VHH binders against Leucine-rich repeat-containing protein 39 (lrrc39). Designs and how they scored, part 26

Target 1, 343 residues: Leucine-rich repeat-containing protein 39 (lrrc39), of Danio rerio (Zebrafish) (Brachydanio rerio) (f1r6i3)
Amino acid sequence: MTGVTVCCGTVNSIKALWETRIKKTKDDLKKEKEQKDRRAVGRLTGAWEDRIILAKLKEKIVTEEGRVILRIEKEEWKTLPPALVQLSQIQEWQLHRIGLQRIPRFISSFQSLIVLDLSRNSVTEIPKEIGKLTRLRELLLSYNRVSYVPEELGCCENLEKLELAMNRDLDELPTQLSNLKKLSHLDLSMNQFTTIPDCVVNLPSLEWLDMGSNILETLPDNIHRMEKLHTLWLPRNELEYLPDNISRMKSLDTLVLSKNKLRDIPPLMEGMSNLRFVNFRDNPLTYDVTLPDLNEDVEEEENDREMFGREFMNFYIQEARKRGSQNFTSVLNVMLEGVSETA
Key: E = the ipSAE of ESMFold2; O = the ipSAE of OpenDDE; V2 = 0.75 times the mean of E and O plus 0.25 times the DockQ between their complexes.

## First folded at step 17 (VHH; framework vhh_8h5u_2)

Design x1 (from w5 with Y111L; at its last fold request DockQ between E and O 0.74; V2 from the best seeds 0.82)
Fold by OpenDDE, fold request of step 22:
Structure x1 (fold): chain B 343 residues (1-343), chain A 124 residues (1-124)
Amino acid sequence: as target 1 above (343 residues)
Amino acid sequence: EVQVVESGGGLVQPGGSLRLSCAASGFTFSSGSYAMAWYRQAPGNQHERVAIITSRGNTNYKDSVKGRFTISRDNAKNTGYLQMNSLKSEDTAVYYCAAKYWSEYGWRPELDYWGQGTQVTVSS
């Protein structure tokens, strides 16, 4: 009679194990379904949010002269939404005073972008993806907080205009910038440059350069390599002298040097026939020179322009030559007199 | 009160070394877009910039002091330095420290903070 009892206990234990396994599997399936549903709801919510954002963005698109332009002004965005990538046909960004902090990396999706104007924002970095914008002609980032320019900007082969004014901390440019063969307009004003960078000197098409309100101490000796440069703004720097080679800049018609530390004017500048506008105002020039014919009746503003223009420059150079020659003759005479007394 | 105070000047023989310090108070070099520069003025001469360090830490030197002078800044101490080696008689001058500030309106010379200067004399 004793043998039958042992088999019933094992069957019950197996049944209990199977029930536990079934319960666990059911619970796991329920969890998986709940997770799937949560993911699905999250995707739906995200998709709906994206639609709303996209609709808002579309309202900011205007077409002018056949160009599709995203224009946003005086709205606080701080960041651009990822949904913007769906509008990759946009040719111009005009985003001003929107508190933009970062250029999105998805900017590389905008292959038709011709103008990127993000002036008057809080952009701290130009992303490397900028180099993918091969059709970009204008990059305007003035009044931001850009502290460095990426090397990849040199890949924007069609860039014609670059504005980086008032970025406060910008003090260098990558060497690769010299690859911008079509760059004709460059604004680097109100930054911390100590000289004109070599990469800028090597820009073959540069016509206009503003480096006003920097901390320039010297100009490059090879400045004459800028053969197409017709306008050079250098006011409010710390230039003590001009290189002689500045006179070799044959295309230069406008040169502003006001509020520097210039002590003299290179004599060779007299030969710069193409120089129409030059300003030496507020420099500690060695010689005090006043133009004789400035009639008292010319309004103070016009007088100031004329007093430090081309005529002033030429007159100054002539006076400097006269005074320099007199000093040499006087020293020579003293030397000759001294030798005659010892003989 | 904003103050910039130079120290470390003195008498040194040709070939000697000095280290100038520029202690800033009332502002911090790291709180904004500040460059620090050292200027010198010899008797009868104008102020000349001998060295500058930008807000990013890039340095520039006058040609006459290149390889001999080193400008640096310790942001934790809010102090700038000018290490001067291989001093020459021509380096004799009053040395001034200046903090150059870029505001939201740009750089204005009138907003620069200047110290009172420290005398450096190089003589045998």
Scores: ipSAE 0.900, ipTM 0.970, lowest interface PAE 0.5, mean pLDDT 91
Fold by ESMFold2, look of step 17:
Structure x1 (fold): chain B 343 residues (1-343), chain A 124 residues (1-124)
Amino acid sequence: as target 1 above (343 residues)
Amino acid sequence: EVQVVESGGGLVQPGGSLRLSCAASGFTFSSGSYAMAWYRQAPGNQHERVAIITSRGNTNYKDSVKGRFTISRDNAKNTGYLQMNSLKSEDTAVYYCAAKYWSEYGWRPELDYWGQGTQVTVSS
């Protein structure tokens, strides 16, 4: 007690003050003990819960081909407990149909992760902490509810495969995605993309791209910058034209354009000798042509492939030249997409 | 009954403006995964998409209308809009709105909700 109390003393006054201080000290010590006991009980209860959860998680650990894998399928978890951090040496998460709603921010503790497969869950966002996973090679988030991709994903310098199919509202990507120098496989199908983002065109190692079932109307004029792209899936979009530069995609082997709104085929595609598989089925092409040399003995699937594939493409281009040099053409009046079978 | 209905078409002189509306009923845009688009078809031409607005509000336009047309939506009124400025004779067409839905099975173009169309005529 600072100050004046000592100066005002009768022996009874001093004794009373001293006894008050002693009682207060005892009360303080009792409070400290009660706090310590409360903390100890809380700590013990939490330790038991952590041990139970951790034991359950350890039952989900599998070692295959030298990799430590956390595998949970078709079992309701919704969230992942913090105790999982104690297993930070896990190299693959294979968590399918577990109702997962969030990628935990403690994902950054899993520095050994190579594969993060969270397909078919309810994940709504990718945390910025994903960028700490510089060993990550595959990020699989198809069939989730991701509407935004953080710029920090561009820090995953070893990423080779990114799947974001069927996330419904996904319609753009951060420009930093082009920093992924090793990304070779990208699935953006079944989303709301209206264009192929520039960051995708600028991916230097991209070999396989699926943007089917989006709402693309055009393709970028610089599409040929994707020099390593061999497979391009674009079915079920609203493409009206192909850029002439598509003919400069010298690595392109497979191009699927079925169920679009294409009116014509760029004539220079006739010279694409590396293009082995192409599909123009269900497009409102200006000219209605048929292949003259169909084999009767082949399977229906094989015949369909020949009907709208590379031979069809070449024949269409040649017929368009003939008909264009002979006649003026008129625009074919087609029914609105919602009321026609060709939509 | 799920439907979309266009309104706001009419006759206008070159350089004029019109605002088209697309009123939705039987569903709400705020329930999440809907894109809205405007299409047009002139006599003798194939119909074409002129503008689209995604569920996140991002927009895309056909080059020929970029800078002149603005697509928007008002989720509280359950209505989409196409503001058409600096109209030209080549903009003469029937304009259709469509609502596009992403279900658990993705977007299926054949399941788009189409309006009946509204005529826009730009004549000197």
Scores: ipSAE 0.801, ipTM 0.927, lowest interface PAE 0.7, mean pLDDT 84
ESMFold2 (binder alone), look of step 17: mean pLDDT 81; pTM 0.812
OpenDDE, look of step 17: ipSAE 0.883; ipTM 0.961
ESMFold2, look of step 19: ipSAE 0.793; ipTM 0.925
ESMFold2 (binder alone), look of step 19: mean pLDDT 82; pTM 0.816
OpenDDE, look of step 19: ipSAE 0.885; ipTM 0.962
ESMFold2, fold request of step 22: ipSAE 0.797, 0.794, 0.777; ipTM 0.926, 0.924, 0.917
ESMFold2 (binder alone), fold request of step 22: mean pLDDT 82, 82, 82; pTM 0.818, 0.822, 0.819
OpenDDE, fold request of step 22: ipSAE 0.894, 0.897; ipTM 0.966, 0.968

Design x2 (from w5 with Y111T; at its last look DockQ between E and O 0.63; V2 from the best seeds 0.78)
Fold by OpenDDE, look of step 17:
Structure x2 (fold): chain B 343 residues (1-343), chain A 124 residues (1-124)
Amino acid sequence: as target 1 above (343 residues)
Amino acid sequence: EVQVVESGGGLVQPGGSLRLSCAASGFTFSSGSYAMAWYRQAPGNQHERVAIITSRGNTNYKDSVKGRFTISRDNAKNTGYLQMNSLKSEDTAVYYCAAKYWSEYGWRPETDYWGQGTQVTVSS
């Protein structure tokens, strides 16, 4: 009779163990379900939020001249929402004064982007992903806080216009920018460049360069390599002299050198027949050249003042030659007078 | 009021060394976009920039001082320095420290701050 009792205890223990396991599994399943539900709700909420954001973004899209443009102005967008990637067909960004601090990395998703205009923001960094934008023709980042230009920008093979004016701390460019073979317009004004970077000098298609309001002390001796450059803005720098090779810039039409430290004008510049506009205003030039009384009465349109710049230049060079020749003659005369007294 | 004060000048023999200091007050090199430069003026000459350091720390030197002079900045001390080695008689000048500023409104030359200068005399 004693054998039956031992079997009942073992069965009860097994049952209890099974019940505990079932309970644990049920609890775990419940937790998992709750987590899934929370995740699902979070996803739904996120999806809904994204829809709202997307709808708002769509309202900011305009079509002009067949281009799909995202235009946002004077709104507080510190960051661009990830939902924007759903609008990858956009060809132009025009985002101004929205307080943008970062270009999103998902910018690479916008393969059709032709113009990226983020001027007048607070962008501190150009992401490396910019190099994925092979159709980009214009990059406008003036009035930002960019202190570094990534090498990957050199991969934007179709870039024609680059504006980086007033980024305050910008003082160097990567060598890879020389790969921008179609770049014709470059604005680096109001930065901290001490010279024209070699990568800029090596841009084969550069036609327009603004280096105004930097801290340039010298121009590169190989500046003449910029064969297509027709406009060079260099006002408000610290240039003390111009290299002679500047005269070899045959395409140079406009040269602004106002408010520098130039002491002299290279005589070879007289031969620059293509130079239409030149401004040497506010330079401590060695020779005080009084331009003949141009009739005071002509309200010199700023354009006319620049034409007067060429006349000034030529006159200055001529006067400099006269004075230089006089100094040589005076030295020669003094030498000749000294030899006559000793015989 | 923004002030820049130079120190460290003096008489030194040819081949000697000096370290100039530029203490800035009223602004900080770390709080904005600033370039610090050293200028010198010899008797009868114009001011010439001998060295400059940008906000990012890039440096540029006049050719005549390359390899001999080193410009540096300590942002924590708000002080700029010019280490001058292998001094020559031609380096005799009043040395000035200047800070250039870039604001959101553009470069303002009128906002350049200059010190009173410190005399460096290299004479045997």
Scores: ipSAE 0.860, ipTM 0.947, lowest interface PAE 0.6, mean pLDDT 88
Fold by ESMFold2, look of step 17:
Structure x2 (fold): chain B 343 residues (1-343), chain A 124 residues (1-124)
Amino acid sequence: as target 1 above (343 residues)
Amino acid sequence: EVQVVESGGGLVQPGGSLRLSCAASGFTFSSGSYAMAWYRQAPGNQHERVAIITSRGNTNYKDSVKGRFTISRDNAKNTGYLQMNSLKSEDTAVYYCAAKYWSEYGWRPETDYWGQGTQVTVSS
């Protein structure tokens, strides 16, 4: 627009100033052009990289029975690229053994997602953005490293199945989990839970619960609030007794309590007519009781019959009543059962 | 070699206090997923868990000791503690510490690392 080349000095000084001005302007224009060109190359390179990665991702998409599925197995993807957002109509992620370290925050863009199966990865965190997935029915994160569950998971109002087995350090859940009105299947096994959280007891539709291989010592007195629970898996804990109210769990069909520290069986459990499978094996029960009529192969009694545990339970309860009325005999049985290895 | 060793037991008067220590060697609490627990056994009784602290630092206590006992751990010193206040004669027992490890197969009771025990006696 305006050029200022005027100087009041000598001719040589004026020439030098003019040459300096021209050089500086030329250098500035060159720098701006080079910056623009570098930005343009960067944008084009990024567009090519996005196109390449998107093409690779599209190869991982399958359609099965009307569902659009992203399936990646045994291929390293420690992180998922943002280009994946362009495929937001995917209904299932089935990503196994890919070394995934994080669920991306852009997960919220996948509003059609029904199944998020990230089992057997290295995920350490469930982002709060999970709560925007209101169509999500299954969240499978077993065999990961999740130590914290965000309260926003309670916003996944259609969630039916939650698996968090073998996350090792997981030991608590947010109270908002009880907002999951459709949750029917919950696996919390192989973690560090010391109690069954109140939010789990308050799940209105829960039918199946696994908390095996945790460090439970007691069960909540209000356990009977789980009115629809038919399967309760509690092996390999440190349970010392069962609350009386366990007998009020009228839907309970399967109860596994093997490898705990139980000393007795609540007598009212005899009346649990829906209980088909119950397992008390490897507990230090006060009375040493064996089932009568053992004219068959007895080494199969641990694993070979659907009703074995219930037969044992009922027989134990009846023998405990009988032996309890004979004071000397009951004391003698307790002393004999008190002999155990020290190591 | 992996081991845990208890210390700090002894004689105390009713209402007194005692602090038990559980020093671990051959592994570090910070290098993996470890919980630490204290158990006790009085003569003729079953082992009972009195307190546990998880790898994340959450605690749980037996009802009979709630409010009187405090479990803690110092991962830098590789040591767990049980602060026992307002002691009662019924707290007399041998106290054992155990380190509980979560491997790729989870936790199993048979893999616990147990100490040899330390006697706590509460008497006039």
Scores: ipSAE 0.803, ipTM 0.928, lowest interface PAE 0.7, mean pLDDT 84
ESMFold2 (binder alone), look of step 17: mean pLDDT 80; pTM 0.796

Design x3 (from w5 with E110S; at its last look DockQ between E and O 0.55; V2 from the best seeds 0.69)
Fold by ESMFold2, look of step 17:
Structure x3 (fold): chain B 343 residues (1-343), chain A 124 residues (1-124)
Amino acid sequence: as target 1 above (343 residues)
Amino acid sequence: EVQVVESGGGLVQPGGSLRLSCAASGFTFSSGSYAMAWYRQAPGNQHERVAIITSRGNTNYKDSVKGRFTISRDNAKNTGYLQMNSLKSEDTAVYYCAAKYWSEYGWRPSYDYWGQGTQVTVSS
């Protein structure tokens, strides 16, 4: 609470406010003159078109379980008309795959928004006005063209789910994202992240993280700071090793590491009792090992988990320990044999 | 089809410098919407990523080359560069350039387009 955030006023903003007010006053006077001229020319045609647009938008409003939802399906809406502001009571935007190119800046008028589903559109920018949506719980922007996340997203204090999968060029997040104290679900898959950003590691409530299909080569040594993380998806990266501290992730239940460049498995992972599923498939592990016989008495899903998961991991660690000891003994034996032959 | 061609390899003395170039062509997508990476492989070893630069210009380096290697790109020419300074004998390898692209089509969300490699040898 004592820190400075973009959402809170600061002494810095007082100076900027005064300088801005002078310019704003001049701009406002100009806008009033222009508005008067435009109103005189176009008010009859515009008023009729606005009523038609608003009527069409009202047909897209549904009420489900006490929530007012704007749902647009099977139509192309590259932009959203300003008349939408008259329906500011809407609690969910369900605007999947409508060709949307922009989140309107008037989004700030929708103070009741809980869910903003804009997945599979062509959105290129998240406007700073998103930070005014303090009731927002879910922001779904997977399969868009977002390459930058504004720091003002950190003002969405009730955000629980953020999906930004497949935005192609996304490679960093603002440090202010760590202000999202309730964020539990984060999907950053199919982007260009080279590391797990510090702000993600600092998310206090994160339970589910997908960073699959990025270009990660390493994981942060402090990964264990994500104390509530139970599911971590990291397939299709370029990880060469795991930090030893991953063994300290006590809540971790599911860890997917398929299709990476891992050479070995940290021995300390042998003690991770909560880890029920781990996947090392398609990694160039130093030793070729195969599991002993399958247990046919248990359910097939449990056997599949053991074949690719914790049992394989533990067996690999044990075999690596044995083969390392054998190699050391072999070198020592050659040295001892040489001494014996000379004595 | 996307093509990647490396150049600039050669023989250099320890402490010397080389500049590798990576020319990419044949993209059917927006220019510059791909990451470029340099990998190296010494005989008998797997490929090791030494540097990557994202479409937005963010870079990441392997610890062993930080401060000595610099990756850069010229998006107008679809060309990437690896400036290699203070070269050591352990930098001897075949260096490969790769272009990495994400597609929303198919079951493979990414494509890795590799060049043929260019030899870098550091010896006195």
Scores: ipSAE 0.595, ipTM 0.833, lowest interface PAE 1.6, mean pLDDT 82
Fold by OpenDDE, look of step 17:
Structure x3 (fold): chain B 343 residues (1-343), chain A 124 residues (1-124)
Amino acid sequence: as target 1 above (343 residues)
Amino acid sequence: EVQVVESGGGLVQPGGSLRLSCAASGFTFSSGSYAMAWYRQAPGNQHERVAIITSRGNTNYKDSVKGRFTISRDNAKNTGYLQMNSLKSEDTAVYYCAAKYWSEYGWRPSYDYWGQGTQVTVSS
């Protein structure tokens, strides 16, 4: 009779263990289900939110001249929503004064992007993903806080226009930018450049350059390598002299040098026949030159002012030559007079 | 009141060294987009920039001082420096520290702050 009792105890213990295991498994499954449900609800909520965001974004899309444009202005969008990636067919971003702080990394998904205009925001960084935008023709980031340009920007082979004006801390460009063979327009004004970067000098298609309101002290000696440059803005810098090679810039039509520290005008500039507009105003030039016939009263049309600049330049150079020759003659005469008195 | 004060000038023999300091008060070099520059003025000459350091720390030097002068900034001390080595008689001048600020509201055509200058005399 004693043998049956031991078997019942073991069976009960096994049953209890099994029940505990079943309970634990049920509890774990319940937890898992609850977690799944929470995740599902979160996903649903997220999906719903994304739909709303997407709908709002779609309202900001306009089609102009056959281009699909995302246009947002004067709205508080510190960040762009990830849902935007669903609109990868957009060809132009025009986002102004929205307080944008970052260009999203998913920008690389916009392979059809031709124009990226984020002017007048708070962007601090250009993401490396920008280099994946091979169809990008215009990058406009003026009035932001970009402190550096990534080397990957050099991969934007079709870039024609780059604007980086008033980014405060920008003072260098990566060498890889020289790879931008189609870049014809570059605005680097109102930054902290101390010279024209070599990568800029080596841009083969550059036609227009604004380096105004920087802290340039000198121009590169090889500036003449910019063969296609027709417009050069250099006002409000600290240039003390111009390199002689500037005269070799045959395509140069417009040169603005106002409010620098120029002491002289290179005589060789007289030969710059293509130079139509030149401005030397507000420079401490060595020679005080007054143009004889300039009636003060002629409301100088902007065009007339520009012509005045060329005339001034030529007149200055001529006067400088006259005075320089006189100084040499006077020194020679003094030397000759000194020798005659000692003999 | 915003002030920039130069110090460290003096008399030195040719080949000697000096370290100029520029202490800023009322603003911090690190609080904004400031470039700091050293200018010098010799008697009868105009002010010339000898060195500049950007807000990012890039430096540029006048050719006549390249390899001899080093501009630096200590943001923690809010002080700029000009280490001058291998001094020459031609380096004799009043040296000025200047700071330029880039604000959101636009570019300012001139340096915002100038010191009173410190005399550096290089003579045998």
Scores: ipSAE 0.874, ipTM 0.954, lowest interface PAE 0.5, mean pLDDT 89
ESMFold2 (binder alone), look of step 17: mean pLDDT 81; pTM 0.810

Design x4 (from w5 with E104D; at its last look DockQ between E and O 0.81; V2 from the best seeds 0.82)
Fold by ESMFold2, look of step 17:
Structure x4 (fold): chain B 343 residues (1-343), chain A 124 residues (1-124)
Amino acid sequence: as target 1 above (343 residues)
Amino acid sequence: EVQVVESGGGLVQPGGSLRLSCAASGFTFSSGSYAMAWYRQAPGNQHERVAIITSRGNTNYKDSVKGRFTISRDNAKNTGYLQMNSLKSEDTAVYYCAAKYWSDYGWRPEYDYWGQGTQVTVSS
């Protein structure tokens, strides 16, 4: 009698289990569909945006002399969209005055990149991913806001030109920059360098260096390690003297030292036969020296350069020697006369 | 009025210490790209830079003061400092602070903001 109740209770429990199972199955299927629907909508919106952005970017691609170039002018692009990675065959970025605020980390996808010209933007950081660009020959970031250069830039083994002029707060470079065996052109002008960094002095192929409008007070004693340097621009610094070793810079052709605080010219510079152009204008040199006013067949513009060029330098050095010898002779004459009067 | 004002000079015996302050007003160090430097001029000597601190905090010192002088800046207080230890008679000079500014045309020394100087005298 009672056994029927137990059997009925079991059947009732089984019904409850099936109803619960059916409900869970419906809820699970509903949740799964909602998840797929949400993902599908997100994917379609992103794909549409990517197609539009990519079409705009393709309009900016030109081919010149066999190079694929991304050129953007007269448009504001504070950031570069990730869709750009789909155009990784680009060999040059020429992005000037577009308000760019950062170099995207996906720059590493552009393995064909030879020239990265981002001059006159608002870039604040060079990402470490720059080091993956082993074919990069030119990195141009003058007139930006870069205050830090990553050590990974030293991995750009084919880099030949680096311009970082007018980044205002830039005041040092990573030691790894000396790994750039092909770097021949370096512009660090209009920054806050207080010295020429050791890594720059150790660049084996450097031919052209501009550190004008910095706050250099002296030059490193080992400056002569820059054996291939032919052009050195140092105007508008606070240099008080030149190290004697500057005379050992055998390749130096052009040396601009205008608007510094130099008091003297190292005498050994007289022997620098490669030095064609040197400018000491606007320095408080100890001696006030003027070249003889000779009537020569020289253009006035070239004559101005000669007045503060190599001829001026050599004449100054000779006058400094002459005036030093005159002081010694004067002292000797006074001593001799005094001795004679004690007879 | 845009200006910088030095303070903290005085008379001290050899081996002593002084701390110079450079208070800026009319501008803030944080509002632009400024380096701050201390210069000095003794009678009969050249005007010379003794220490500089860049906007990012990199420092450089004249060899004759390296290890004895420490330059610092507190951008929140808009003030720079020169801690001068182990003073020598050769350090006797008028000390000037300068705020060096980088504009859109780079650094041009004619636009530096200079103080009027504070006298430091090291004598027994």
Scores: ipSAE 0.770, ipTM 0.916, lowest interface PAE 0.9, mean pLDDT 84
Fold by OpenDDE, look of step 17:
Formats: C-alpha cells, structure tokens, sequence
Structure x4 (fold): chain B 343 residues (1-343), chain A 124 residues (1-124)
C-alpha cells in the first residue's frame, strides 16, 4: 500500500510545477501581446500622425517652371518632420522665417535638391550630410546662426551660389571649399572675417564676392588670383591699405570700399580699365582731394556716385603723385641748402 | 552702465614685456557675438588695430606685432588680454580695448564699446 502514495505526491508536484510554468508563460505571452498591441497602436497613431503631417507638407509643395518646390514662410516650424523624407523628389526648399534651428540629417535623402534656401531662420549648424547633395546649385543660409561651415560642403561640386550673410559668428571657411569649381556667387557679408580666406581666393569661377561689414584689416596679396571676379563688395571693414596686386584683377568691374580705413589708393589702380564702379567714400585718405566740378547739390543717384568714383580715384592718384614729387623735391632742396651752408 | 576698462600699461625697456587687461562690465563677451580688439594710438597717428579676437576665438594681428603680441580672452572673468613681448620703441602708444557686437537686428559698423586707454611707453 505504501508504494502508490509516493507516486501520487510526485505527480502532483510535477503538475503544480507545470501549472505554474503554464501560468507564467501565459502571463508572459499576455504581456508580450499587450506590448505588441501597444506598439502596434503606437505605430498606428504614429502612422496616422505622419499621414497628417505629410498631407500638410504636400499642401506646401508648389510647382514652378517645372520645379517641385517646398515653400514654407512665416510659420512656426522649429524642426522639419521626418515624414518629409517621403517627398524626396523635391528640387527646391524655400523655407523662410519659420524658426528652423536645424537642418535635418535626412536632407541627404533629397538627391534631386537643386536649391536649398533657408534664409532668415535660426539654423546653427550645416550638417555634414549636405555633402551628399551633389546636384545642389544654390545654398542660401543668410540671416541664420551658422558658426562654422563643414568641410563636406566642398563635395557639392555643382554649387554655383553660396549665401552666408549675417551669420554673426562665422569667421572661417574650410579649405575644402576650394573644391567648389563652379561657385560663382559668394556672400559672406556681415560676419567676422578678418581677411578673405585662401579657399575663397582659390575659387576658379568666382565672379561675385560680398565681404562687406566684416572686420577685414587686409586683403590677400594674391587677390589677383581671382581672375574672374568682376564684383567685390568690401564696405564697412577696417582695411588700411590695398595691395598693389589688386590692379592685376582684370575682370574687376565693381569695387566698393566705402567706410574703411584706407589711407591711400594704389597708383597702379589707375590702369584698371575694366573698373567701372569704384567707391572710396568715408575713408581717411591722406590727401584731401575735391573734384572741382562736383556740385555738392546734385542728389546724385547712387549710380552717378559710383561713376564719380573712378574719376575721384584717378584724380586722387594724380594729386598724390604731384604732392609726393613735391615732397621729394622739398626734402632734396632742404638737404642741398644744408650742405651749401656748411661748405 | 557698460564699461570697458584697460589696465596694465606702463613704462618698459626695449625688449621687455607687458600684459594689458581689458575688463568689461555691463555685458559679457560670452553672452553674444562679440569680437574684441586692441587698438593703439601713437602721438600724431591715427588709431590702428593691433589685434582682434573673434567670438569664436580666431585671432588676427597687425603685421608689425605678429609673433610678439598675443590677444586672448577669459570669458569666465569677462576680461580680454594683450600679451606684449619684445616691445619696441615704436610700440609706444595709448592702447585701447574695443568690443564689437553682432546683433540680429543689424550690423553696426562701429565698435560698441571703447575703453579710456592705457599708456604704454617703451623707452631705454
């Protein structure tokens, strides 16, 4: 009789263990299912939200001249939604005054992007992913807070226009920007540059450069390497002198130097036949030269004032030569008189 | 009231060294996009910028002082410095500290703040 009881106890214990295991497995499965359901609901809600966002974004897409453009203005978009990547066919971004703080890293998905205009935002950084935009022709980031330009921007081989005006802290450019062989337009105005960067001087196709309202003290001696440069804006800097090599800039048509600290005009500039517009206003030039015929009273249109700039330049150079020669003669005469009195 | 005060000037022999300080009050160099510069004015001459440090800390120097002068800024102390080594008679001038601010509302062509200056005399 004693043998049967031991078997029943072991079976009951095994059964209890199995029941506990089954219960635990059921509970775990239930938890897993609940988690899965929560995840599924979260995904559904997320997907729905994404659809709504995408619909809103689609309303902001316009087609102009055959280009698909995302245009958002004066809306509060501090960040761009990830759902935007579904619209990777967009060729132009025109996002202005939306308070954008960051260019999303997924921008690299926009391989057809030709124009990226994010002017008048709060962008603090250009992501490295920008270098993946090989079709990009225009990058407009003026009136932002960009403090540095990534070297990867140099990979944008088709970039023709770069605007970085009024980014406050910008004071250097990576050397890799010299790789931008098609860059013809560069705006670096209203930043903290102390000179024209070498990478800029080495841009072979640069035609237009604005360095106005920086803190430039000197121009590079090799500025003449900018052979295609026809327009150079340098107003409101701290330039004390111009390098003689500026005269070697044969393509230079427009040169604005107003409100600097220039003491003299290089005499060689007289030979700059292509220079049509030059402005030396508000510089402490050594010689006080007044153009005889410029009636002060003629509200000269800004254009007329620029034409007068060349005349002024030439007149100044001539006067400087006259006075310089007189000073030499006077010093020589004083020296000769001194020798005659001692003999 | 915003003030910039220079100190550290004095009489030094040729080849000597001085360290100028520029203490700012009423604003902080770190609170915005400030560039700090040192100017000097010798008798009969115009103000000339001898050194500048950008908000990011990049520096630029006048050629005549390159390798001899070092501009720096301590943001914690809200103080700018000009270390001047190997001083020459030609360095004799009143030295001024100036700060330029870049605001969102526009570019200001002029430095916003100037100190009263400190005299540096290099003489044997």
Amino acid sequence: as target 1 above (343 residues)
Amino acid sequence: EVQVVESGGGLVQPGGSLRLSCAASGFTFSSGSYAMAWYRQAPGNQHERVAIITSRGNTNYKDSVKGRFTISRDNAKNTGYLQMNSLKSEDTAVYYCAAKYWSDYGWRPEYDYWGQGTQVTVSS
Scores: ipSAE 0.875, ipTM 0.954, lowest interface PAE 0.5, mean pLDDT 89
ESMFold2 (binder alone), look of step 17: mean pLDDT 81; pTM 0.811

